# Ledger of designs, part 4: VH-VL binders against Putative carboxymethylenebutenolidase

Target 1, 246 residues: Putative carboxymethylenebutenolidase, of Synechocystis sp. (p73163)
Amino acid sequence: MTVDIKTTLVTIPNQNLQIAGYLAEPVAVGQYPVVIVIQEIFGVNSHIRDVTERVAKEGYVAIAPAIYQRQAPGFEEGYTPEGIEAGRKLKDQTSSAEILSDLEATIAYAQTLPNVKPEEVGLIGFCFGGWIVYLGASLPTVKATASFYGAGIPHWAPGTAEPPITYTDKIQGTLYAFFGLEDTSIPMADTEQIEQALTKYQVNHKIFRYPGADHGFFCDQRASYNAEAAADAWQKVKQLFQTELK
Below, E stands for the ipSAE of ESMFold2; O stands for the ipSAE of OpenDDE; V2 stands for 0.75 times the mean of E and O plus 0.25 times the DockQ between their complexes.

## First folded at step 1 (VH-VL)

Design i5 (framework fv_ivicentamab_arm2; at its last look DockQ between E and O 0.07; V2 from the best seeds 0.00; counts 0 for: pae E 9.4 > 2, placed apart)
Fold by OpenDDE, look of step 2:
Structure i5 (fold): chain C 246 residues (1-246), chain A 122 residues (1-122), chain B 110 residues (1-110)
Amino acid sequence: as target 1 above (246 residues)
Amino acid sequence: EVQLVESGGGLVQPGGSLRLSCAASGFTVSSNYMNWVRQAPGKGLEWVSIIYSGGRTDYASWAKGRFTISRDNSKNTLYLQMNSLRAEDTAVYYCARDKGYYYESRGYFDYWGQGTLVTVSS
Amino acid sequence: AYDMTQSPSTLSASVGDRVTITCQASQSISSWLAWYQQKPGKAPKLLIHKASSLESGVPSRFKGSGSGTEFTLTISSLQPDDFATYYCQQYNSYSPTPLTFGGGTKVEIK
C-alpha cells in the first residue's frame, strides 16, 4: 500500500553550513518514521529523488541531503563518464567527519519535523551512499540501515579516517547490505569481511548477494539496472523498515 | 601466508590447446579478483584475463574467443584454458591476485605466482 | 583502452645514482597507477599503488609521483638490489578492462 506524498526542497542547518535537502512526506496527517536517503557520487539526482519519493510512499518521511554541499552546492550529475569523473572527484574531497556531521544534522533536522517520530530513524544509501550509511549506522539514533553496493566499507575512507567497518561495534540497529555479484568494484571478500564484522559484534544483519547484478543494480536509470534484483532488494528494504521503524 | 602456484605449462604445437592451473593458498580464490598475466620471452607484461569474485570474466581483446578463465572453488584453483595456440602465445603465464578494494586497490596485483612457461612451437 | 608508454626502455646507472622512470597514459587515469619491480626469472613485485603509495616493505628510496597522464618512479639512491625491470600499470577504477602495462624499463648497471 502506497500513500500520497508531497515533496519540498529544504535547508538543513549544520553550523554555518546550509545543506540542501529533498524532502518527501506523506500528505496525510500523522506521525511517521524518518528515512535518510543518501546519494551516490552523482548528487541528489533524479534517481535519488525518485528513491526518496518511493520511500515516502511507503509511509515514511524521507529526506535526501546534499552530501556534496561543501564541495559543490547544487551538484547533480547523470550516469555518464563525465558525471562519474566529477562525482568521484568530489567524493575524494569529502571527509568522514564532515559526512557524519551532515548525516547527524540531517537526522536532527528531520527529528524536528512535526510529522516525524523522532525515535524512528532509518538510513538507506547507494554506492558512495552505501558506504556512508554503513558509517552512519553507528549513530545511536539509527535503528535501521539499508546499504546498497557500498564499496570500500572495509578498507576505504576519505583522508586519514578509519573505514566504516571499524565502527561496526557501535551499530545498534539492524543493517541490511545489498551487493551485486557482478560488481567489479566490490569483491566478495569485502562482503564477507563486512558480514564477519557484523556477526562478530552481534549486529542484527542480513547480507544479500545477487547473482547477475552489477554495481548500481538498483538504479533503473543506469545500464547496470537489474530489475529482478532491485525488486527483491526493495522488498527487503520495506521489510526492514517495517520491522524496525514501525 | 598467501601463495600462488601455476602449473600446466609446456610445449604445444600451433593450433593446440593447453590448460593452466593456479593453486592458491592463504586466501579464497572465489572471494577475490584473479588475473592471468603473461610475459613473452624478453618482453613486457601483458594482461590476459580477469575473473571477478562474482564470476564475471573479462579478457584482453586478443584473448577473447581463445582463452577462458575459470575457477574451481572446491580446489581453490584458478584456470586458464588456452585454445588455438599460436607462436606469439609463447610466454610465461602468471596468475595474480588483485589487492581488491575499490577506490584504491582494484585492478593492481599484490600477489603473483612464479609463472609457468608455455611454448608454442612446431 | 589506456595505453601506457614507459620511458626509457633501458637505463644504465650506478649504485648511488638517482634514477627516474616515466610512465605516460594515453588519457587521464587519475592516480590509479601501480609500479612493479621484476628481476630475471622472477615474478613481478608490487612496489607502489595509487601512484605514490608504497607497499609494505618497500624501501623509502622508491618514490612514486604524478597524476592524470604523467607519472614518475624515482629511486633516490640506486642500490645493488634495485637493478631490475620496472613496469607501470594502470587500473582506472571506472575504466573497463583491459588492464594495461607500460613497456618496462630495464635498469642495468653502468
Scores: ipSAE 0.112, ipTM 0.700, lowest interface PAE 2.6, mean pLDDT 94
Fold by ESMFold2, look of step 2:
Structure i5 (fold): chain C 246 residues (1-246), chain A 122 residues (1-122), chain B 110 residues (1-110)
Amino acid sequence: as target 1 above (246 residues)
Amino acid sequence: EVQLVESGGGLVQPGGSLRLSCAASGFTVSSNYMNWVRQAPGKGLEWVSIIYSGGRTDYASWAKGRFTISRDNSKNTLYLQMNSLRAEDTAVYYCARDKGYYYESRGYFDYWGQGTLVTVSS
Amino acid sequence: AYDMTQSPSTLSASVGDRVTITCQASQSISSWLAWYQQKPGKAPKLLIHKASSLESGVPSRFKGSGSGTEFTLTISSLQPDDFATYYCQQYNSYSPTPLTFGGGTKVEIK
């Protein structure tokens, strides 16, 4: 059921900024929906590149933009205390407005590709990327969003910006959110607030809560990896994209 | 106020088993990374095992297969099941709270129990 | 696998002396190092994390420094309560890599 893919390092223009991107696309001739893959706090590292390739193997054009292009071009870290400290500092320097602008630029870039279906856009993101794609789901072109363990969606944003939950009334597509019940960075009450907001604004959605799973349970390069939860979540992601992206 | 209290140590014959407990107060065991660390009489500190907040576990190579770390969230208690005990397992066993929590970053130990002595002898 | 080497293994000193204890890692651990104090019959007590960050309630005469592979713990003016064994511990490990301690430095009264 998987297809052959090719990968390319690309440059995504956004006004005067040149955003580095990792592109994975099916080799077979065709027109495919686009899925934007959003990094954790560690940049577009080996895990995010692997996820981008996995998405492409399911029949999508997948692209991972460097969210930290303004703060630290070329930033990439592993899962060490040093990487966490550096990644947290960069996260705190981001801007919600710039993130949304960079997502729009990534969509526009993808739509210049001859093998991309117009306006068939999905998002998937992990940790900080889960936070980002919840925010990005407010963009009117986005049809499907998979948000993994996004901390602070109800109550955090960089600077004085409003948290992503305040954008829930703008979400027009379908949103799946995935949480581990052992994730201390995301209290149960936060996941309930998110569910209430999605219900209140009549967003088509599902919330998946995994007993025994911690933050980062989808990343098979970390001890928090939970194979059962990750496999179930991946099936839900495939169903979401198949249903919502032509 | 954070407190960790170990119990269940004692004298056991080689080949025997013991189950250590660590009762926690002032924080939630299942929301933290928890460790066992041991110290043989007159010797240094040696890491034994960790349970992450998500329930995954890791062991020192010499403990794997013989020792099992676990927890009971309803009792806010950490356990170490020790099987096939040997004389070299004689030590004070400490439970300790790990400051890791995010991205599986192992940390330093901000709180330790007072320890429970395990003696493996005929 | 990070091997931690402490020196000296034993140190004799008098009240008022400056005491320096060294810890070396076999590979860079950046600043991810902690120091513990242990008195006889007692549990270890955290003094310093992240190489130089002093824990609340620890006297200011304790100072940690270093990065990469070489770290020091300095006691600027030794007090009677400071006669103890000191351990360094690296925390630059992720699963399944074992967590490791130095062998300890016993500070004894001269």
Scores: ipSAE 0.007, ipTM 0.506, lowest interface PAE 9.4, mean pLDDT 90
Fold by ESMFold2-Fast, scan of step 1:
Structure i5 (fold): chain C 246 residues (1-246), chain A 122 residues (1-122), chain B 110 residues (1-110)
Amino acid sequence: as target 1 above (246 residues)
Amino acid sequence: EVQLVESGGGLVQPGGSLRLSCAASGFTVSSNYMNWVRQAPGKGLEWVSIIYSGGRTDYASWAKGRFTISRDNSKNTLYLQMNSLRAEDTAVYYCARDKGYYYESRGYFDYWGQGTLVTVSS
Amino acid sequence: AYDMTQSPSTLSASVGDRVTITCQASQSISSWLAWYQQKPGKAPKLLIHKASSLESGVPSRFKGSGSGTEFTLTISSLQPDDFATYYCQQYNSYSPTPLTFGGGTKVEIK
């Protein structure tokens, strides 16, 4: 059953950077695993805040850090062509090292919270965030990762960095990946390459491929929303976090 | 080699129904957003409906409840079911591909069919 | 609602003339506007997307400009093949908002 939650805007320190974060947490006294929610190219927008709240309602402390804090503090956009152009431009200005650093800082911040079980860390991310959480799954503290429609995992990284698939051998936790079969930005061959890498390095994993679902199928604000695929994927996410984080 | 071919137009009486088809080749309909656009004789272009890659649909306000956009992925074909037709629905109906890339919500129309004429008259 | 208004509705011109067609949006659409050309009995043909990006195979005499609420299509040296009707279309909306076209501008021989 879902629990009552409260939400707060927080500041996550990383060296001289102050990263804006959206925190959602159960109101009831207790200790909870923490889940880091990673944005699409659109910043910590209303959809990502909604997902953060949905995670918290399942009995987790949930935090969404602003991945674009360096480039554009306070950035958020909707799903218009203007928002897509702005988000892509910012995505291209990121670096893998900065993203990992900010993710590590977010985890460290979460571990200082009195209602967090510091050893029980999960990630969930969408689109660009799906790419980010695959990379982040390589961090030693991460026990569970849900990667949604992460484009370019086998072959893309900003700048001169190696793509996330090259870090697969460092994944110690469980990774669930969710793909739509109609998503032209992530060909079947990419999903097969990911599955092969996870199998090769004996990572505990599941790959979910949804017929009729496109990129962004989980987001009810996007034209590509697919209610059946989103509902099934959410059940799998709940199973993953219940199994791995308690 | 992208081609869209409409069919199913013709003469129909007021209150009647008609189903238009748009057969696609050179690409996959289910992987793209697809639109119907109409044009009354001597008039301008008017957007009718869209079906998104995930199967959701949107309609012009005047089309809601009367027109239904759908697709058959196995036949790579787009449809427009038109019910309760009125004289003012007389138009050439075009299917058009929304310029679909991964991050686009909706776009411009890069490929159009030749159009099929629907005449609603007694 | 993104209402699109084109002016003029009809324009008479001679070969070699510079022709300007205007499209006005009821609210800002940034640069998310396309231009189409339609000849009698034919389907519309895409000329320009993103306000100013010329489609492959379209002659360089066609130029799109503008942003926000006011856009223009300019034909710098009108050719016989350019007598047609031109339409603008906005695509800065998201579901469930309708997509909208301008009313059209017919460019005819003087």
Scores: ipSAE 0.093, ipTM 0.604, lowest interface PAE 5.3, mean pLDDT 92
ESMFold2 (binder alone), look of step 2: mean pLDDT 89; pTM 0.925

Design i6 (framework fv_ivicentamab_arm2)
Fold by ESMFold2-Fast, scan of step 1:
Structure i6 (fold): chain C 246 residues (1-246), chain A 122 residues (1-122), chain B 110 residues (1-110)
Amino acid sequence: as target 1 above (246 residues)
Amino acid sequence: EVQLVESGGGLVQPGGSLRLSCAASGFTFSSYAMNWVRQAPGKGLEWVSIIYSGGSTDYASWAKGRFTISRDNSKNTLYLQMNSLRAEDTAVYYCARGPTYTIEYRYGMDVWGQGTLVTVSS
Amino acid sequence: AYDMTQSPSTLSASVGDRVTITCQASQSISSYLAWYQQKPGKAPKLLIHKASSLESGVPSRFKGSGSGTEFTLTISSLQPDDFATYYCQQYNSYSGTPLTFGGGTKVEIK
């Protein structure tokens, strides 16, 4: 059952940085778990705002922080070649330490909201955000993580940092990972390496591999949208958050 | 401008070791996955190993335990340490860029070196 | 591990002919397949990636098609410069064997 929601732009403090956030929350008075929604390389664009609202309609406080706040305040791009070039340039300028710091600041901010249950924290992220939330799953307060088509989890990080897979032993919550089998940026070998790491460190997990689905299959604004895979994945996300977030 | 140059090949006795190098120039080496591919005289291409931009590696099953791929991003150089060499390891060894598994870049191996010959015989 | 079977091993053709080379995967690799051209004494050159995407600078007479387990490379009007050995290569395999080449097809002058 979906609920009525309201949306607002908020400012998330992190030391001297003021991170722009898109907040979606139920209008009914009450206490809700919080879900942090993490962007693709394109900033907090219309797709990420739509996902944030969809999460809130399921009975969560949902917030999407601007991961590129340091590099380009207000950055937002659509799914064009120019948008890909601009977003990639900003992604390459990030650091794992700054991303983790911004995730921690976003969680801390959310925990100050009067309608948030401070111990019930989930993450969902797409593309670059899928990579980010795998890394963020290592934070001690995170109970549930949905990672969508996170490219490079086993082998990539900005600069000289370690890739997210090296943090697998710190994951205390449940992690669901979603991959399209047509996604050439994430070969089967990468998804198997992720599954092996999660199994080795006894992380509670599920891996979903969708035949016929490509990178970005969940986004109805992309040419790669796959309605069947997106619908099934959303059902799994709802099950994850209902089970793990009180 | 974009170039890969292999070196370190030569004649080696069975059971011996060799270290191959591949010098990269004209592109941001640290952003790309790198491969070693070999070709025995008169035979087809055979994939040996890959190292991703983050340092993770994969190997052909026959190469595991004998060959080690590594990279030094500060020197823009890829390496292949080959141990316990056998006559059937005789081949031209190519360095190749990609395929890469980033969000933006999805390609086959689009840049190759000239190759370096490794001969394993008495 | 994916077994890649390429056929024929050798193909004789004349300039202007339509040439078709096939590549079979032992299990589905979706569209994760590249085609390469190699001339004697030279390194391979990438022609096609993701089964059907032509590389920049490659003549339009080269066409890749197929998905799953059956793939083809077609040269619609063979030119003198096209007499070479062609290889398919999959890049959708399990950990430890992410890449596998086919055995190659040598296109010879008739």
Scores: ipSAE 0.000, ipTM 0.415, lowest interface PAE 16.3, mean pLDDT 88

Design i7 (framework fv_ivicentamab_arm2)
Fold by ESMFold2-Fast, scan of step 1:
Structure i7 (fold): chain C 246 residues (1-246), chain A 121 residues (1-121), chain B 110 residues (1-110)
Amino acid sequence: as target 1 above (246 residues)
Amino acid sequence: EVQLVESGGGLVQPGGSLRLSCAASGFTVSSNYMNWVRQAPGKGLEWVSIIYSGGSTDYASWAKGRFTISRDNSKNTLYLQMNSLRAEDTAVYYCARVDRFGELSYYFDYWGQGTLVTVSS
Amino acid sequence: AYDMTQSPSTLSASVGDRVTITCQASQSISSWLAWYQQKPGKAPKLLIHKASSLESGVPSRFKGSGSGTEFTLTISSLQPDDFATYYCQQYYSYPSGTLTFGGGTKVEIK
């Protein structure tokens, strides 16, 4: 059952940094689990705001923090070549330490909200955000993570940092990973390495590989949108959060 | 053969409401990005709204809160609900398709013939 | 917003002439520009996308060029069927940022 929601722009404190956040929450009085929605390389754009609202309509408090707040306050781009270039530059300049710090600050902020169940935290992220939420799944408060087409999880990190796969043994919650089989930025071997790491460290997980789906298959504003894969993936996300977030 | 046929235009009083329809044939509306574009008599083209293949929507800033784009997949038909109509909304309204298979393909490859909306007392 | 300015508003030409019309963007839109042809009482028809990519079925006498802020549509050896109004449209700003059209250029018989 979907519920009525309201949306607000909020400010998430992280020491001297004030991170812009897009908050979507049920209108009805009550306490809800919280889901942190993590952007692609394009900032908190129209698609990420839409996803945040869709999560909230399922009965969660949903927050999308601006991951590029330090470098580019207010950054958002569409799916243009210039937007891709600008987003990739910001991605490459954003450190793993900054990302983890901002995720922890966002979770801490959410836990102060009167309508949030502070122990019921989930993550969902796309593209760069899929990479980010895999890393964020290692945080001890995170119970459920949905990682969509996270490129480079086994081998890439900004600068000289360790890639997210090296933190797999710290994941205490459940992780669902979603990949398109046409996605050339994420070879089958990468998805197999991820599955092997999750299995090795006994992380509760599922890996979904969609034939005919490309990078960005969940985004209905992209040419790569795949309605069948997106619909199935959304059903799996709802099952994950219903099972793991009380 | 791709065809788009608009209907529902007519004379309406200021402050009134009107719903336009666009019947599609030769392709599936839900598999493409569908748009409304308008043209005031003797004037240029102005983009109004889009509905993406997944159902998300966007609007020109002046259209937000007054106009609602929607579709009925079972009828393969696009709609534009127009409320609080003003004289400056007088225009031919076209439905137009964006082919979703091209990255950044927000140009219109097929257009309907248009339906005239006149807002006047 | 990305304002699109077309010049001239009206152009008089004879059959066989080379016709050039221009479209200027208020800020760089790279190559994200389409051109449309509209005849009186008819819907617009797509001619060119990505500044220079000719649509299937459009005669090769139509050429698009330019990038950044200045674009041109050229019709070599103008034909009787080419007397129409032409519009440019930017799509560098995706829909939530508003798609914008030029004001149009009417190509008339001299």
Scores: ipSAE 0.005, ipTM 0.437, lowest interface PAE 12.9, mean pLDDT 89

Design i8 (framework fv_ivicentamab_arm2)
Fold by ESMFold2-Fast, scan of step 1:
Order: sequence, then structure tokens, then C-alpha cells
Structure i8 (fold): chain C 246 residues (1-246), chain A 121 residues (1-121), chain B 110 residues (1-110)
Amino acid sequence: as target 1 above (246 residues)
Amino acid sequence: EVQLVESGGGLVQPGGSLRLSCAASGFTFSRYYMNWVRQAPGKGLEWVSIIYSGGSTDYASWAKGRFTISRDNSKNTLYLQMNSLRAEDTAVYYCARGWSHDYGTNRFDYWGQGTLVTVSS
Amino acid sequence: AYDMTQSPSTLSASVGDRVTITCQASQSISSYLAWYQQKPGKAPKLLIHKASSLESGVPSRFKGSGSGTEFTLTISSLQPDDFATYYCQQGYSYSDYPLTFGGGTKVEIK
């Protein structure tokens, strides 16, 4: 059953950097697990704010940090060719070390909130965010990760960094990965390489591959939206967080 | 108190090179985006370049290929290497801290006093 | 490029006047605009960020407003210290020209 929530813009400190965050939390008195919601290439846009609210309605404190705070404070775009070009440029300016630092800062901030259970941390991310949460799953505190259509996990990183797949042996929690079979940016071979790495390092995992679903299938603002795949994936996300985050 | 102090300006002939420095103090330099902004005599402000905390850079289109922004976090120093200088590059060059504590804007909250670069024969 | 156009380039005013300066962006920048004051021979000083948020220590006679492509800076009762050049700056652009400035508006004694 869903709960009543409230939303607030917050500032997440990381040394002298102030990261904008979108916080959604249950209004009822209590302590809740926290879920960090990680953006696509389009910033913390209306879709990511909606996802953050949907997570909170399931009984979690949910927070979406602005991953592009360093490069373009306040950046958000819709799903247009111009938005894709702008978002890709910012993605290419990121640093794996700074992304991990900002994720750690977001988790630490969340752990200071009086209504958060500090040991119960989950991640969910989409597109670029799916790539990010795979990397972030390597952080010791993270118990559950839902990675949606993360392109380049086996072979891409900004600059000269190692791709997220090289961190698979550091994952201590459970990871669910969601892929559309029509997604040409993520070949079947990439999803198989991910599954093999998770199996090799004995990470608790499930891989979901949806026939007829393309990149961005979860987002109802995109032309690629697939309602059936999105509904199934959301049920799997709820099962993951209900099982792993208490 | 936050301070930014520029140096390295001076007279240079067309086609020459200069390296500007900006010594920063009073804050954790490594976590801030740093910028160069210039102003030709009697003209307006013109953004030159930014270096993000992760080392990525962006440039004004006219600066690409000629100017290189860099930083040394161990020395709290920002640099601008300027090559193939033209008379049109004559300006006061300001070091400016780009930092946003508001949720939606990058702004220059602290500026150095500037260093004059004159490109003339 | 996200061109920033300020108008007027110059204006003449007397102490006590209401002064309005306009800044127009070639594309929407939401509310991500800052205003600066520069006096002769000095570095610029930040007055306002996020279109309307006044910096600490800046007199309340300065007001910023607007969103999207049209922005204004208003000085409600001009003081002698306010004769200066004012610049707008967008912090929204993430292609080719992040952090572009307007051309400036010189507020001079009538």
C-alpha cells in the first residue's frame, strides 16, 4: 500500500560543493530505508522527480542528487534531440571518481536524516544512471541496486577510468539489471558479459530482458515507453527493495 | 577570507605566448569550478574558459586551440596558457570562482582584481 | 550559442529615479540568471543569482525578476553609489557557451 509523502529541495554537502537534491519522504513518523535515485543524461528532470516520488510512496526516503552539479547546476532536459546532445556532452565531462564521491556524500547526507535507517541503502538508476548505480553498487553500504538500461557497463567510462564491470567483485549487495531486447545501444553480448561477471564473483543478481522493449522503456515521456515492460520491472523493483531493505 | 590573486600579465608581441596564474586561498580549491573571464579596454565581460573540479574543461569557441586552462590542486593555483596571441586578446583577465549553493545556477561569487595582457608590436 | 542581449546599452538617470535594465536570452534559460555591478577600475560584484535571489549585503532597492527569455533588474530609488555598469550572466547553457554575459548597461548621471 502506498503512503502519503512530502517533497523538498535539499542541499547535499560534499566538502565545499553543494549538490542539489530532490527529496521525497513519507509524512508518517517512523524510520525508513533510503533509496538514491540516479538520473538519465537529462538531469533531475520531471521523470526522475516522478520516480523519486513513486519510490517514497512505497515507504522509503528517496533522494535524487544532481549528478551534473559540478558541470551545469540546475541542468534538466526533456526527451528531444537537443536534450540528448546536451546531456551526452555533460555525461562525457563527468569523472568516475567524482560520481562515486558524490554518491558517498548523498548516502552520508541521507544517513543524517532522523527518519532514515542508516544501514538500509538502495540505489535505482536509469540510462546513464543505470551505468552509475552499477558502479555505485560497489560501495560497502549499498544493499540493493536496480540498474535500468545502463549502456557501456562492460567497456565505457569517462576519461581514462575503468568501466563499472571491473568493480563487480566489490559488490556486496543484490543487483537487478533491466534491459530491453530492442535496445541497440546495449547488445545482447554486453548483457551476457554483465551476467557472467556477476556470476563469477557470486553477486546476488537477476537480469531481466524484455522482448519488444527499447532503451528508455520505463519512461512514459519517451517514444520508447513500453507499458507492459515498465509495469513488470516496477514490480521487480518493489520486490527487490522489500526483500533487501528493511 | 577568500582571495584570488592573478599574475603573469604583461606586454607580448602578436603570435607570442603568456601563462597566467591565479593563486587561491581561504577555501578548499579542489572542489570548485574555476573560470577565466576577460574584459577588453572599455568593453564588456567575455567568458573565456572553465575548469570543472574533475578536470574537464570548456572554452569559448574563439579560445579553442589557442588557450588551455589547467589547475594544480596541490598548489591551489589556476592557470591559463595563451598561445598565438592576437591584438584582439588585449584585455584584463580575471580569475573567477564558479560555485553554486543555489539549486539552479552557476555564478561568479569571488573575483580576483585582474591582470592586464597587452598584445602589441 | 545562447546570446544574451542587454538593453539599453546606456541610460542617464538622477538620484532617486527608478531604473530598469532588461536582459534577453536567445533561448530559454529558466531562472538561471545572475546580475553583476562593476565600477570603473574594479572587478565585478555579484548582486543577484537565480533571477531574483539577492546576495547578502546588497541593498533591498535592487530587485531581479523574470524567467525563460526575459529578465529585468530594477533599482527602485537610485543612489550615488549605483552609478556603474551592470551585466547579466546566464548559468543554464550546457552547449558551446556555458556562462555567457550580456553586453552591459552603463548607468550614468543625467
Scores: ipSAE 0.005, ipTM 0.392, lowest interface PAE 17.2, mean pLDDT 87

Design i9 (framework fv_ivicentamab_arm2)
Fold by ESMFold2-Fast, scan of step 1:
Structure i9 (fold): chain C 246 residues (1-246), chain A 125 residues (1-125), chain B 110 residues (1-110)
Amino acid sequence: as target 1 above (246 residues)
Amino acid sequence: EVQLVESGGGLVQPGGSLRLSCAASGFTVSSNYMNWVRQAPGKGLEWVSIIYSGGSTDYASWAKGRFTISRDNSKNTLYLQMNSLRAEDTAVYYCARESIGYYRGSGTPLYFDYWGQGTLVTVSS
Amino acid sequence: AYDMTQSPSTLSASVGDRVTITCQASQSISSWLAWYQQKPGKAPKLLIHKASSLESGVPSRFKGSGSGTEFTLTISSLQPDDFATYYCQQYNSYSPTPLTFGGGTKVEIK
């Protein structure tokens, strides 16, 4: 089922910025689609590294760029009150334009790797990363996006930028969005607004709403972990990438 | 406790073949990342090949196509099949186990915590 | 490609001396570096991993330091058992050569 993988810390160039990246890739000789894994507010921590490895074990080259490279090189935190405070402060210092630029740079870097199929690009992101990959789904190369509990997609962006929902008409690929029904940071009305936008612009999509699941339900290091929702969501992610990335 | 014992080295003519064995005890080869590392007389250490716990393999560029790493799980033994041997392949060949660390399951390369005593391969006419 | 350069290639020292060996990586390897000791006719022995973490049973006179591209192994008071060749090894990257060693530093009697 799963394949042997190897992991490497890499450096992703973006003009004068050197973005730290966590790369996981199949060992076997071949060409693979690439999946970009986008962090929560906590940096490229052990959970995001684990997800990156799980994606690679399914037969993809997977890479997780450090979104906070400009603000705090090497930042990573666990799921503590202190970690939440630190991560939120860094999130608020980000820029939509810089995030898109860094995502484009990560995709371009991945496309230079000899074992990557350059046209087969997917995104997966969690929490803040779920917000980021919705925005990133608007990039022309992206074929498949899995957005987990992305708060504020309809109404929030750092500074005075437009929220990700305003970019929905530019999404060319397939987008799966995953929400917990107990997640008070993402009201039902927000999930309905997202579904309406995707439907209006005829984006190929599915919305999954899990009863009893809260924000962060996919992460087994969080108190909100929901094993049943996480297992179901992971099967849907595998179906998405298997269908869209060849 | 943990032991690695290499055998199969010897004198061979250029163009010849040789199979090295590494018998492991105190742990299970199939549950670990196993490597071959060589050292030419009076020179430094040079990585040759790896077999992952799942059975996938990787090679130094100069070894690809000539050397094959394998294992027999029932015998708890690692092998290196060497074909088309050249004078520059003359070296002591070490069997080495990668450490079982935090990123073990991910295939992250690690350092070698146990080495065998080595077996000498001499390629000469 | 991670080029691992050790200096000096050879050094002469007396018992009681402080010995310093340097290892330079062509690109940053964070702290993912190990040090090995090899005595004549013997297999290498792990001394230090993660740049500075001393292996169980290794004397405290051995100290590893550094991060990024420059690393050092220091022996604070050289003992007769320490005359050997020392190798650094990066394990940051699987590609292009996952387990790259430095050229070695031979510590010999003055």
Scores: ipSAE 0.000, ipTM 0.413, lowest interface PAE 17.2, mean pLDDT 88

